# Miniprotein binders against a2bj90, part 132

Target 1, 235 residues: a2bj90
Amino acid sequence: MSRSARRKTSALNTVLRVVEVFASIQGEGPFTGTYSVFVRLAGCNLRCPFCDTRYAWSLEAGKPLGVEELVEEIARYEPSLVVITGGEPLLQRHPLNSLVEGLESLGLRVQLETNGILPAPARDEQLWRVYHVVSPKDVPVRVPGAKLHPSWVDYARATGRAWFKFLVANEQHVREVAEYVAKLGIPRSRVYIMPLTPEKLDMKELLELHSRIASLAVKWRLNFSPRLHLLVQLP
Key: E = the ipSAE of ESMFold2; O = the ipSAE of OpenDDE; V2 = 0.75 times the mean of E and O plus 0.25 times the DockQ between their complexes.

## First folded at step 14 (miniprotein)

Design MQ6 (at its last look DockQ between E and O 0.86; V2 from the best seeds 0.00; counts 0 for: pae E 1.7 > 1.5, SAP 70.189 > 70)
Fold by ESMFold2, look of step 14:
Formats: C-alpha cells, structure tokens, sequence
Structure MQ6 (fold): chain B 235 residues (1-235), chain A 109 residues (1-109)
C-alpha cells in the first residue's frame, strides 16, 4: 500500500464523537465578534453544577463523524474561525489533532476551548499551533477535580497562544481570580473575566450584569469578556 | 430604613442556609427548599424596593443580582437539578453577605 493510500486509510479510520456543528459569532474571549463555526465534541471530565451544555457530557451524546468528512463540512461554511468546544475536547485528543491538521491545511484558523485539566499541547502536536482559551474551574467556585494543569501556564508563556477566562459574579470572585493568576504567574494581559449568567435573563438584567462585571474588569485592570452571543441572541 | 433592610437581609440569609441544608435531604425534605427559596426571593424583592430610597446603586445591584440567582435556583429545582440549585443558592448567599457589609459602611456615615 503506497504512502498516499495508507494516509487516506488512516484518515478514514479517525473518528470524532460530535454533538453539533453550527455557524455563529464567537461571543467570548479574545476573538469576540468573529464569524465562526462551532464544533461541539462529546464527553467531559467534569460535572460542573453551572454547566449549560450538559447534553454534551456523555461520549454517547455525540455521533461518530470521520475527520475528513468533518473538515469538508466545516470548510463549506467559509468560517473566519473554527471553535472547537464541548464537553472537554481534549478527551478526544488523538482524532482532534487530526482534525486540526486538516483544518490548517485549508488555511483555517482554529481556537480550542478547554477546562485545562489535561495537559497543554506538546510541541509535536498539531494543537501546539492553534489558539486556546482555558477556563479553569477551580476558581472562584472550586469544582471538585478541576485542577488546572501547570503546563498551560508554561505553554502560554512559550507560545503566546493561550488566554485564561473566568466566570465571576461579584468583586470577591474577581479578587479570588486576581490572587489565583498572580500565584500561578499568569499576566493580567492573558486574563479575562466574564459575567456568570443564568438562563432566562431578560435583556435589562443581562446588560446590568455585563455593565457591573465590565466595571470590575476596569477597576482590577483585567480584560473583560462579554457573552456577546446572548446579547445579540445568537446560539 | 437601613435597619429594616439589614433585618430583611439577615432573614433572607437564614432562609438560604436552610434551603441549602434541605437540598441534602430526602425528596420530602427537599420540597421545603423550594418554599424557602421563594420566601427568600420575596424578602430580596422588598430589599430592592427599600434600597431605591437610599440612593445606593451598589446596594440595589447586589440585592437584584441575589434575587436573580435565587430565581435561577428555583428554576433549577423545578427541573430536578439540585446541584445547579445549590450552586445558585451559594452565589446568592455571597451577594447577601456583601450587601450586609455595605449596610454597615452606610450606618457609619
């Protein structure tokens, strides 16, 4: 079997369990406002009480899709950014690296969203070259088992391709985040605080929460992340 | 008055702590949590209305946000999601404590 045929056979055998694929606007973090295709992978290594995507917790919630088929589907949207999210995408690390390889071969920019429990990418992984938004779940609420792997701080320092995003409700939460990132050596320029929004807020409530957290971001000299998709009523 | 607001916040905090305790109980005991959450919501709505007379926007916001999280807790409870309900009760309790600290600062003026 030629190298070309062998490579095609290997790619066909690489499968991701995918919950949903859809186009929208990236509403959070450093790429806020970007026309994006979201790929929600099944499986999560946490059971956060505040999770709004509980339907993605089980690997069985995803349907199996071949990586090459998925790359072609994503490409047809002509996205400015591909956002890989979940669950926890790094639970499917091997086929995820294959997906990233395919997307990068088409010149598509990729961002991963992760809870940071599993290690940051190694230098020889395709994931090394993509952007990451890391959302630790051990502060301010301290979800059991949600310890940030220290390699993410090293990765962020070495590459400049990772940011850290925290859900907060009040100034005490912001203080806890500030102490946490200082202890870990994460610079303020890499830190986002974002409003913790429950379901079924009216627009006035949503705007008030955004305004209050944004004011705290300015006061504490941290970056502010909106939940822009909620404000403009997109998925 | 500020003393009336403080009393309402103290009572709301007591109801929240009882609701958190009830959520750990059997299904019959859990039903008490829903009534405790609803009662705390009514106390916070009263706090919000009285706080408007003080002119302290931060106090108004803390009480409003606590009531928002209590509403989220009640909705989670109705869906049987008791972990989410407890999470929002914890957030509301933290906001109530912050509001009580703010009232102590206003009393010193």
Amino acid sequence: as target 1 above (235 residues)
Amino acid sequence: SEEEIRELLEKAEELLLKALEALEGNPEIRKAAEELIRAAQELLKEVIERAKKTGDEDLQWLAKLAEIYLRAAAQAFQKGDYDKAAFYLYLAAELILEAKEMLEELKRK
Scores: ipSAE 0.632, ipTM 0.839, lowest interface PAE 1.7, mean pLDDT 89
Fold by OpenDDE base, look of step 14:
Structure MQ6 (fold): chain B 235 residues (1-235), chain A 109 residues (1-109)
Amino acid sequence: as target 1 above (235 residues)
Amino acid sequence: SEEEIRELLEKAEELLLKALEALEGNPEIRKAAEELIRAAQELLKEVIERAKKTGDEDLQWLAKLAEIYLRAAAQAFQKGDYDKAAFYLYLAAELILEAKEMLEELKRK
């Protein structure tokens, strides 16, 4: 391979397509309540009908940003956590590993949000070291083309740095989640159920839905994820 | 009566199924889906009010959540997002089915 081809491959590993960068409180999963910088990456391998971030589905919706520039931007917020989200962040796996390396070099904690369709990090990836919240889209709600990659179960067992978050509407959905995780050998301590909230709920309806799903979490011995950002009216 | 609530739920379910079929149709047929969704919402509002009178809080919640998803379906429809509309119609139908099953279990006690 010519020196020119190596330089072009190196340049491809240093640019991310980013939709937005913002500071807020992590509203979901094991890090709920943490002051976080969110990096929303562009592009998704799914078209979930319930997606609230559909504007991130196209890679073209993101601006190209250098990894170094993005690390500097994130660092200015002095975050307690960096949350990498988007459509599907792992579509940009190579430059994402470079981003993680940069952030970790500053002592920043990183959490990835993923749909779990793409393979889990390998041991030689920088992504192996970070926290992952995997949101399967094949249970209880079935999105076409969604299937949890088996390597996420292995990664969770090997590292203890993965959790699984499921959208649920009722007790039947919670039952299906419980059966699914039991079949895969995922410990309940790593499972979160979260209310499936439509857009533009009033606060009373939102609170009642949270209460009902939280009660089901206790009944089924699962963790509960709020949508705290919706409850406190943050991004 | 519990029977009247069951009949309202069955009518709402029928309207939702017709709305789902209409969403898959041509643009003229698809227009009928919005009216069907609205009609189903009015039936669920009546179920909520009847369930309030009977003191069945779980039935009241299921009917309310179904109505919430129907509102989301109607909003998606108005935006031309028919996949999202269909998704929320299916969720509402599942909740109506759960409400019907709950009423049947209450009759057996």
Scores: ipSAE 0.833, ipTM 0.922, lowest interface PAE 0.6, mean pLDDT 93
ESMFold2 (binder alone), look of step 14: mean pLDDT 82; pTM 0.802

Design MQ7 (at its last look DockQ between E and O 0.88; V2 from the best seeds 0.79)
Fold by ESMFold2, look of step 14:
Structure MQ7 (fold): chain B 235 residues (1-235), chain A 109 residues (1-109)
Amino acid sequence: as target 1 above (235 residues)
Amino acid sequence: SEEEIRELLEKAEELLDKALEALEGNPEIRKAAEELIRAAQELLKEVIERAKKTGDEDLQWLAKLAEIYLRAAAQAFQKGDYDKAAFYLYLAAELILEAKEMLEELKRK
């Protein structure tokens, strides 16, 4: 890229609406157990009844932070993984690509969490090179208006950088997920099923639900995702 | 017996249907949803206890999970989160239906 193009891009004030930044353990999906910094972006294109982070739905819930300032804040934690979540992070796609550029220039590994309604990254986006956990909201717990953009399957096949994660309560739900991923051509090695856990479960209830869903994962030859942060009582 | 468990599940399903309808009503009608949810919870607790005596672990699990989701629905209702309450009521209803189908399959065998 030319020097004048780089100067023009770096001179733009790119700002993200950020709800919170905190360190914890990634409790879900393929990177479970990794020391992570979470960046929760404001705004969502869904209003899921089961959402645990309703406080991030409105763009006004986020405070404006410059991308350079945010990169410095994240770096001070010395994370093994940076998890970008929200709301729906892809609603802030342009400044998000700038954040990813800054994080990768420091050698930081990045994972995005998305509901998959907006398209997968293009080859010329910084987001192309990060990892994605896609959580479709139209199976089995159907949310009106949710529809997985087909580009996510193509992206997963082309890059190997996307996995698909589904909340399930019982075997009927797992069957629906299996039918859905087969229809879309998503290989089972890229699919995670995760227990649908309401708030205020005691430890015995949490373990029982985890055990039942894990057994179903083995039975259906799918990957199992815990909600590890709930089991170890971390944010 | 399995017949008693089926009858309890039928009653719980009817209470959940009424609770879902009440949630869509005006504030006076909506108040009935909480009592209906809690009544269904008590029926499921009885199902759990009777299922223990049958030794059917799958039936016990379905009933326990349905009761957990009803508890979540009641908590959401108390916070005024009626869409979350309805969501958990629907999940509990799915589990009750699954338990009824399991009992019907056993009867035909």
Scores: ipSAE 0.686, ipTM 0.862, lowest interface PAE 1.5, mean pLDDT 90
Fold by OpenDDE base, look of step 14:
Structure MQ7 (fold): chain B 235 residues (1-235), chain A 109 residues (1-109)
Amino acid sequence: as target 1 above (235 residues)
Amino acid sequence: SEEEIRELLEKAEELLDKALEALEGNPEIRKAAEELIRAAQELLKEVIERAKKTGDEDLQWLAKLAEIYLRAAAQAFQKGDYDKAAFYLYLAAELILEAKEMLEELKRK
């Protein structure tokens, strides 16, 4: 490979397509309540009908940003956590590894949000070192083309740095989650259930739904994820 | 009566099935889905009010959550997001089925 081809491949590994960067509180999963910078990456390999971030589905919805510039932008917020989210962040795996390397060099903690369709990080990836919240889209709600890649179960067991978050509406959904994780050998301590909330719920309805799903989490011995940002009216 | 609530839930389920069929149809047939969704919402409001009178809080919640999802379906429909509309119709139908099963279990006690 010519020196020119290596420079072009290096340049492709240094640019991310980014929809938005903003500071807020992590509202979901094991890091709920953490002051976080959110980096929403463009492009998704799914078309979930319940997606609240459908504007991020196209790669063209994101602006190209250099990894170095993005690290500097994130660092200005002095975050307690950097949350990499989007459509599906792992569609941009190569430049995402470079981003993680940059952020970790500053001592910043990183959490990835993923749908778990793409393979888990390998040991030689920078992504191996970060935290992952995997949100399967094949249970209890079945999105066409969604299937959890088996390597996420292995990664979770090997590292202890993965959690699995499931959207649920009722007790039947919680039962299906419990059966699914038992079959895969995922410990309940790594499982979160979260209310499936439609857009524009009133606060009373939102609180009641949270209460009902939290009670089911206790009954089924699973962790509960709020949608805290909706409850406190943050982004 | 519990029987009247069951009949309302069955009628709501029938309307949801027709709404789902209409969503999969041509643009002219698809327009009928909005009216069917609205009619099902009105039935669920009646179920909620009847459930309040019986004191069954779990039945009241299931009917309320189904109504919430039907509202989301109607909003999605108005935006031309028919996949999202269908998704929330399916969720509402599952909750109606659960509510019917709950009523059947109460009759056996």
Scores: ipSAE 0.827, ipTM 0.919, lowest interface PAE 0.6, mean pLDDT 93
ESMFold2 (binder alone), look of step 14: mean pLDDT 82; pTM 0.798

Design MQ8 (at its last look DockQ between E and O 0.64; V2 from the best seeds 0.00; counts 0 for: pTM O .716 < .8, other shape alone 3.236 > 2.5)
Fold by ESMFold2, look of step 14:
Structure MQ8 (fold): chain B 235 residues (1-235), chain A 109 residues (1-109)
Amino acid sequence: as target 1 above (235 residues)
Amino acid sequence: SEEEIRELLEKAEELLEKAMEALEGNPEIRKAAEELIRAAQELLKEVIERAKKTGDEDLQWLAKLAEIYLRAAAQAFQKGDYDKAAFYLYLAAELILEAKEMLEELKRK
């Protein structure tokens, strides 16, 4: 491609619609406790009733932001992990691949959070090389339209870079998760169960819910994910 | 007594079914959902207290969690978020059914 044509293509692939960028602790999943910069992308292909980031559902909620400048901003935080979340980040797949390229060129470790409806990364995508925490909304809660794309299981087997995280309230939910992951061939070592926490719990209630779900994780030999940021009152 | 706990759970389940139906109704009917939710919360608070006397920690937890989700449903209703309210009502109903099954298993033993 000519120098001029390459610049046009690059410009179209270098803008993301971003809702917010902030530093905090990754509170969920396999990287819990890691000093992180969160990049919340606009747009979502679901309308989950329990969603606590409804302000990110519309693409209009995000401001256009250049990928190169975003990489520089993220790097200034000196993060141990960059968490790309949203809405659903894969709705902005092309510029997202550009962001990942920039972050990885600086040696920054990247984790994507996705609901898994859109396909897993192809081998020729920059996203192929990052870590993914996939949160299917089909089980045990059943959000309309939330079917997990089967490529995520294949991707997890091929790369070892995906984990699956499920919101649960009780043992019946854990049983449903266990049956679901067994059917799909997802090993227990890649499965996290996490407490389904409504808003405005007091600390005693929050701790008791964590304790109960953690006990179920031990009983069912699954990994436990806290919502650590809630326990320590960080964003 | 376990029989009194079972009766309270059955009453709470009935109130939740009516609350879910009310949420699907017109705005006039929908207003009743909040009162039904709060009435079910009070029944579950009584279940929690009676369950302490049995020493059954799992029964106590199921009732506590159901009450927590009913509170979340009421809060969502007050904000006009009826999809969230229905979601938490459904979760509470699942927990009440689980508690009833637990009591039935205890009677068989």
Scores: ipSAE 0.698, ipTM 0.863, lowest interface PAE 1.3, mean pLDDT 90
Fold by OpenDDE base, look of step 14:
Structure MQ8 (fold): chain B 235 residues (1-235), chain A 109 residues (1-109)
Amino acid sequence: as target 1 above (235 residues)
Amino acid sequence: SEEEIRELLEKAEELLEKAMEALEGNPEIRKAAEELIRAAQELLKEVIERAKKTGDEDLQWLAKLAEIYLRAAAQAFQKGDYDKAAFYLYLAAELILEAKEMLEELKRK
């Protein structure tokens, strides 16, 4: 392979398509309440009908940013956590590994949000070292083309750095989640249920829904994820 | 009548299955969604009226949650987002069915 081909392959691994970068509080999952910089990557392999970030579905919705420039931008916020989210971040796996390497070199903690369709990180990837919140889209709500890749269960068992977050509306959904995770051998301590909230709920309805789903989490011995950012009116 | 409610529920289930199939990208989603919205609105009205009479807080919550999802469905439909409309209609109908089962259990006690 010519020196020119190696430079072109190296350049492809150094650019991410980014929709937005912003500071807020992590509102969901095991890191709820953490001051975080969110990096929303462009492109998704799903079209979830309930998606609140559909503007990120197209790769063209993102601007190309260099990994080094993005690391410098993130570092200026002095975050307690960097949250990589988007459509599906793992569609940009190669430059994402370079981003993680850059962030870890600064001592920054990284958490990935993924739908779990693509394979979990391999041991030789920088992504192996970070935290992952996997949000399956095949249970209890079934999105066409959604299937949890089995390697996420293996990764969770091997590293202890993965959690599984499920959207639920009622007790039947919570039952289906409990059965699904039992069948896959996912420990309940790694499972979060989160309220399925439509857009434009009033605060009273939002709080009542959180209360109902939290009570179900206790009943079913699962972790509860709020949507804290909606409750405190942060992005 | 209890029979009309049963027929409406069977129709809602059939429409739910069609709406789930339609979530896979069928152009017939619009017609199925309009029929499902009407059926769900009628069922919800009856469930809400009965829920208010029983005083059961859980039944009242399910009816309210179904109303929330029907509002979300209607808003999506008005925006031409038929996939989102069908999704929230499905959720609303599941909750209406659950609320009906609860109501039937409460009548047997």
Scores: ipSAE 0.712, ipTM 0.881, lowest interface PAE 0.7, mean pLDDT 88
ESMFold2 (binder alone), look of step 14: mean pLDDT 81; pTM 0.796

Design MQ9 (at its last look DockQ between E and O 0.83; V2 from the best seeds 0.00; counts 0 for: pTM O .747 < .8)
Fold by ESMFold2, look of step 14:
Formats: structure tokens, C-alpha cells, sequence
Structure MQ9 (fold): chain B 235 residues (1-235), chain A 109 residues (1-109)
């Protein structure tokens, strides 16, 4: 490969299309309650009907940002966790690995949110070393084209750095999740069930749904994820 | 009575089927979907009230959750988000079927 071609490829690896950067708390999954900076990357390979971030679906929604500039912006917040989300962040895999390298060089802990359609990180990727919350969209809610790549199960077993999170409405959904994870060999200690919450629920309804799903998590011996940011009215 | 609840749930199912079909139609036919969703929502409110008398907490919750998802479907329809509306209609239909199965189980006791 020529030196000019390698230089051109390197320059492309330093730019991400970013929709927004903001501070909040991580409201879901194993890091619930952590002071976090969210980096929402543009582009998604799904069109989930329940998506609450449809504005991130198109790559055009993101502005190009240099990785170095982005690392500096994130660091100013002094976060306890950096959450990389989107759309689907793995659509921008190469510059994302550069971002992770920069963040880790500053000692910042990183968590990626992914729908798991694209393969899990390889051992030589910077993404191999960060935490992942994988949200398959083919069970129980059955979004077309949302098949989980099998490498995520292998990655979780090899590293202990991946968890699987599922939206559920009732016990039938929880049973479907339990059957799905058993077939894939995902241990229940790595599984979170989370309430499927429509927009504009009043607080009483939101709490009732959380209570019902939490009780199901105990019954089925699965982890429970709240949607804490909704309960405390944070972005 | 449980038979009255079953009849209301069957009517709600019929309305949801029609609502789903209307959502697939042209814009004129699509307007009917919102009215059908609201009618089904009213039936579920009546189911909720009658379910309180059964003492079955799971039946009460299924009916309440179905009503919540119908409300979400109507709100999505008002915003022109027909994919989201159909999604919540589908969830409500699943809950209505589950409630009917629960009533069948209660009869067999």
C-alpha cells in the first residue's frame, strides 16, 4: 500500500460524525446512576418504531468532528463514564477506535451502546477493552433485520465486558427473552430486562411499569434495568 | 362478570383489527384508525373497571397496560408516526389476547 494512500486512510480515521455531546447520568444497564458524558454518533442500520432518537438515523444529522477536538470537549466535563451511543456507533468503527484510544489515554472509562448487528470488537481493536451494552432488537419486539451477530456472545464470554439488554412489556416477553438467551448460551447474569415505556407516561404509570418489570426480573432471576433518566427527568 | 369482560375484549380486538387495516389504507381511510383506536381504548377502560371486581391483579394489569399502549398508539397517530402507531397497536393486541387466555384459564377451574 502506497504512503499517500496510508496517509489518506489515517486522516479519515480521525473524523467522526457527531449529533450531540452532553452530560447526564447513565439511566440504563449495569452502569445506572453514573455521571456520564454521552456522545451520540450519527447513522443507524435500523429504523425501530419505538426509537426515541430518530434524529440520529441519518449520517447527515451529524457534524464532522476531529477525534482530538472531541476528546478535549469530553474531558472538560470530567466524566466518570463516557457513553458512546447513536444511531449505531459501530457504523463509524474506524474513527471510533481512535476516539476510544484518546479517551483511554486520559484514564476515562468508556461504554458503548450497540444493537449488536455488526460484529463484536477484535482482540487488536481499542474497542476490545471497553464496556458494551448490547441491545438486540429481534426479541421480543422483533424489529426486521435486527439479527444479533454471534460474535457478541463469544466476546462477552472471552472478556466479561458485555451485557445484553432487552425491552419488555409483560411476562410473555420475559419468557421469550429467557428462551432466546438460553439458546444463545448467554448467562442470565449478563442479561437485563428493561420496561418498554411509551412517551408521555405520567409518573404513577412509569413507576407501576418499573415495579411490574422489576418483579418479573426477580421472578426470572434476571437483572433489572430502570430507565432512570425518565424517572428523574434528565436527558 | 368474566363473560362480560371477555365480550368487551373481543370487541376491542375487532376494533384493533379494523384500526390496523385502516392504517394500511389511503389517507381518507387512515383517518378512521384514530377513531377505532379511541373506541377500543374506551372498551379497555370499561374492562379495567370490571377487572377490579375479579380481584385478579394480573388481569387488571394486562388491561391497564393495553390501554396505555392504545393511548401511545393514538398519540403516535396524531403526530403522523404510523409505524409507531402500528407498533403500539400490535403490543395492545398481544395483551388483549393474553387477557382472553387468562379468562379461559379461569373458566377451566
Amino acid sequence: as target 1 above (235 residues)
Amino acid sequence: SEEEIRELLEKAEELLEKAFEALEGNPEIRKAAEELIRAAQELLKEVIERAKKTGDEDLQWLAKLAEIYLRAAAQAFQKGDYDKAAFYLYLAAELILEAKEMLEELKRK
Scores: ipSAE 0.685, ipTM 0.857, lowest interface PAE 1.4, mean pLDDT 89
Fold by OpenDDE base, look of step 14:
Structure MQ9 (fold): chain B 235 residues (1-235), chain A 109 residues (1-109)
Amino acid sequence: as target 1 above (235 residues)
Amino acid sequence: SEEEIRELLEKAEELLEKAFEALEGNPEIRKAAEELIRAAQELLKEVIERAKKTGDEDLQWLAKLAEIYLRAAAQAFQKGDYDKAAFYLYLAAELILEAKEMLEELKRK
């Protein structure tokens, strides 16, 4: 392989397509309440009907940013956590590993949000060291083309750094989640249920929905994820 | 009465099923589906009001949540997002079915 081919492959590993970078509170999952910088990556391998970030589905919706520049931008916020989200962050796996390396070198904690369709990190990836919240899209709501890759269950067992977050509307959805995780051998302690909220709920409706789903979480012995950012009106 | 609420829920479900089947159709069929969604929303408002009179808080919630999803479906239709409209219409139908099952259980006690 020529020196030119290695330089082109190295250059491809140093640029991410980024939709937005912003500071807020992590509103969802095991890190709820954490002051976080969100990095929303462009491109998704799904077209979920309920997606609130449809503007991130196209790779072209993101601007190309160098990994070094992005690390410097993130560091200026002095975050307690860096949340990498988007469409599907693992579509940009190679430069994402470089980003994680840069952030970890500064002592920053990193959490990835993924739909779990793509393989979990391998032991030789920088992504192996970070936290992952996997949001399957095959249960209870079935999105075409969504299937949890089995390696996420293995990664969760091997590292203890993965959680599984499911959108639910009612008790039937919670039952389906409980059956699904039992079948896969995912410990209930790693499972979060979260309210499936449509757009433009009023605050009263939003609170009542949170209360109902939280009660179901207790009944079914699952963890509850709020949508805290919606409740406190943060981005 | 619980019977009147059940009859209203059955009518709302039938309208939702017809609307769902029509979602993949031509523009005229989609317009008819949007009209059916609106009719189902009106029925659900009546169900909510009747459920308030009976004091069943769980039934009131299911009917209200179904109304919320129908509102989301209608908004998606207006934007030409038929996949989103179908999705929220399906969720509303599931909640109506759950509400019917709850009413049948209440009759057996």
Scores: ipSAE 0.714, ipTM 0.877, lowest interface PAE 0.7, mean pLDDT 88
ESMFold2 (binder alone), look of step 14: mean pLDDT 80; pTM 0.784

Design MX1 (at its last look DockQ between E and O 0.81; V2 from the best seeds 0.84)
Fold by OpenDDE base, look of step 14:
Structure MX1 (fold): chain B 235 residues (1-235), chain A 83 residues (1-83)
Amino acid sequence: as target 1 above (235 residues)
Amino acid sequence: NPDDEDEAQWLLKLARIYQRAALQAARRGDYDKAIFYLDLAVELLEEALELLSNPEIRKQIEQELQTVKERIEAYKKKLEEQK
């Protein structure tokens, strides 16, 4: 490989398209309550009608940012966790591996949020080492083109570093989740159900919805994910 | 177990929350989102009907359900007009 080809491949692996970077509390999944820096990456392979981050769907919505610069920006917040989210972070897989390498070199914990359509990390990827919360979009709500890649089940079994988070509105949705994870051989201990919250709920309605879905989580022996950031009015 | 009536009233309330969200989305031209929330409202209203025994309440919910279904079809047409 010529020096020019190595420079082009290195340059492609060093820039992310980033929508926003902010500090908050992780409001969802297994790391709920953790002081976190959120890195929202641009671009998504889905068009979920319920998406609250539609502004991140286009790659052009993100600004190009160097991995090294992004690592330095994140480190200044002294986070307990770095949450990589966006549209679909794995669309930027190559520079994302470089980002993870940089963050891990500083001893920072990393959690990825993904829709699970793209393959799970391979053993030779830096992404193999981090935590993943996979949010399938094929059950109980069905987004066209969404299908969980089977490698996520294998990754979860091999590493113990993946969880599956599902949006639910009622008991029928919880049943469909239970059947889906049973069919795929996903342990219930790795499954989170989360209330499907519409935009602009009042706090009373939001809390009641959380209570109802949490009760269903207990009944169905699944983990509950709050939308804690909404409950405590954080970003 | 929660009283089937309490659960039905919750489901009705949640269905109405989604109907409000749908209306707000439709006002912005987000007919895809509006349809999605109305589909959820349909599911919740249907589930509530399974729990409701009062024939007058059932009749009201059946009428609400029909209205929601008609609104879905109206928004589907609007979504097609945007393409």
Scores: ipSAE 0.869, ipTM 0.948, lowest interface PAE 0.5, mean pLDDT 94
Fold by ESMFold2, look of step 14:
Structure MX1 (fold): chain B 235 residues (1-235), chain A 83 residues (1-83)
Amino acid sequence: as target 1 above (235 residues)
Amino acid sequence: NPDDEDEAQWLLKLARIYQRAALQAARRGDYDKAIFYLDLAVELLEEALELLSNPEIRKQIEQELQTVKERIEAYKKKLEEQK
């Protein structure tokens, strides 16, 4: 590739379609409780009925932002973690790798949230070094087209940088998750179950659901994820 | 037994939480979300029936289950009208 072609390729990959950037805490998964900046990317390859961020489904919902400008904006928050979410962030894979490079050059820790349909990072991608929380949408709820790409299991075993998180309502769901992860060879230490919470639960209901799912996590020897931001009323 | 009774009471409570969530989603016109929560409620009500033996309580739950299934069909019609 000539110098001009390499520069042209980099320029075309330096823009992300971004829905919103905001500070909060990471309320779910292995980094629960961490002061974070969330970057919500536009576009999704699923139409989950339970999605609460439907406004991020269309790529056109995002505003084009230069990667360097975005890195500077994120850095001003002084985050302990940068959470890349969406939609499905891997639909914008190439400029996302540029963003990760910029954030890591500043020593910022990055976590990606993905539905796992697109392949895990290759070794030559900046995303290879990022933490990933993978949320398959074909168990226990079967969303059409939501097949987990098998490379995520290989990636998790090779790097230790991926975890798998599942929404559950009852023990039958937990059994389905356990069978699914056993079939795929995902170790229990990489699996989180999380309460399937609808909107507008009162605090007593929210706590009781958390308690019941946490008890199932102990019973089935799986990790438990809260939805901590709901318990503390943060976005 | 006592553990089955506690589990059944929880399953019924959760089913009613999801029914409430479905009603709220339907009021916003989100019938796909409403159907999703009602399908969960059906699962939970059916599971509770497997744990309970009292005929009067079972009759009440079976009536609730039928009502929820009819609402699912009504919401499916509403969803098609939005297409």
Scores: ipSAE 0.832, ipTM 0.931, lowest interface PAE 0.8, mean pLDDT 92
ESMFold2 (binder alone), look of step 14: mean pLDDT 88; pTM 0.871

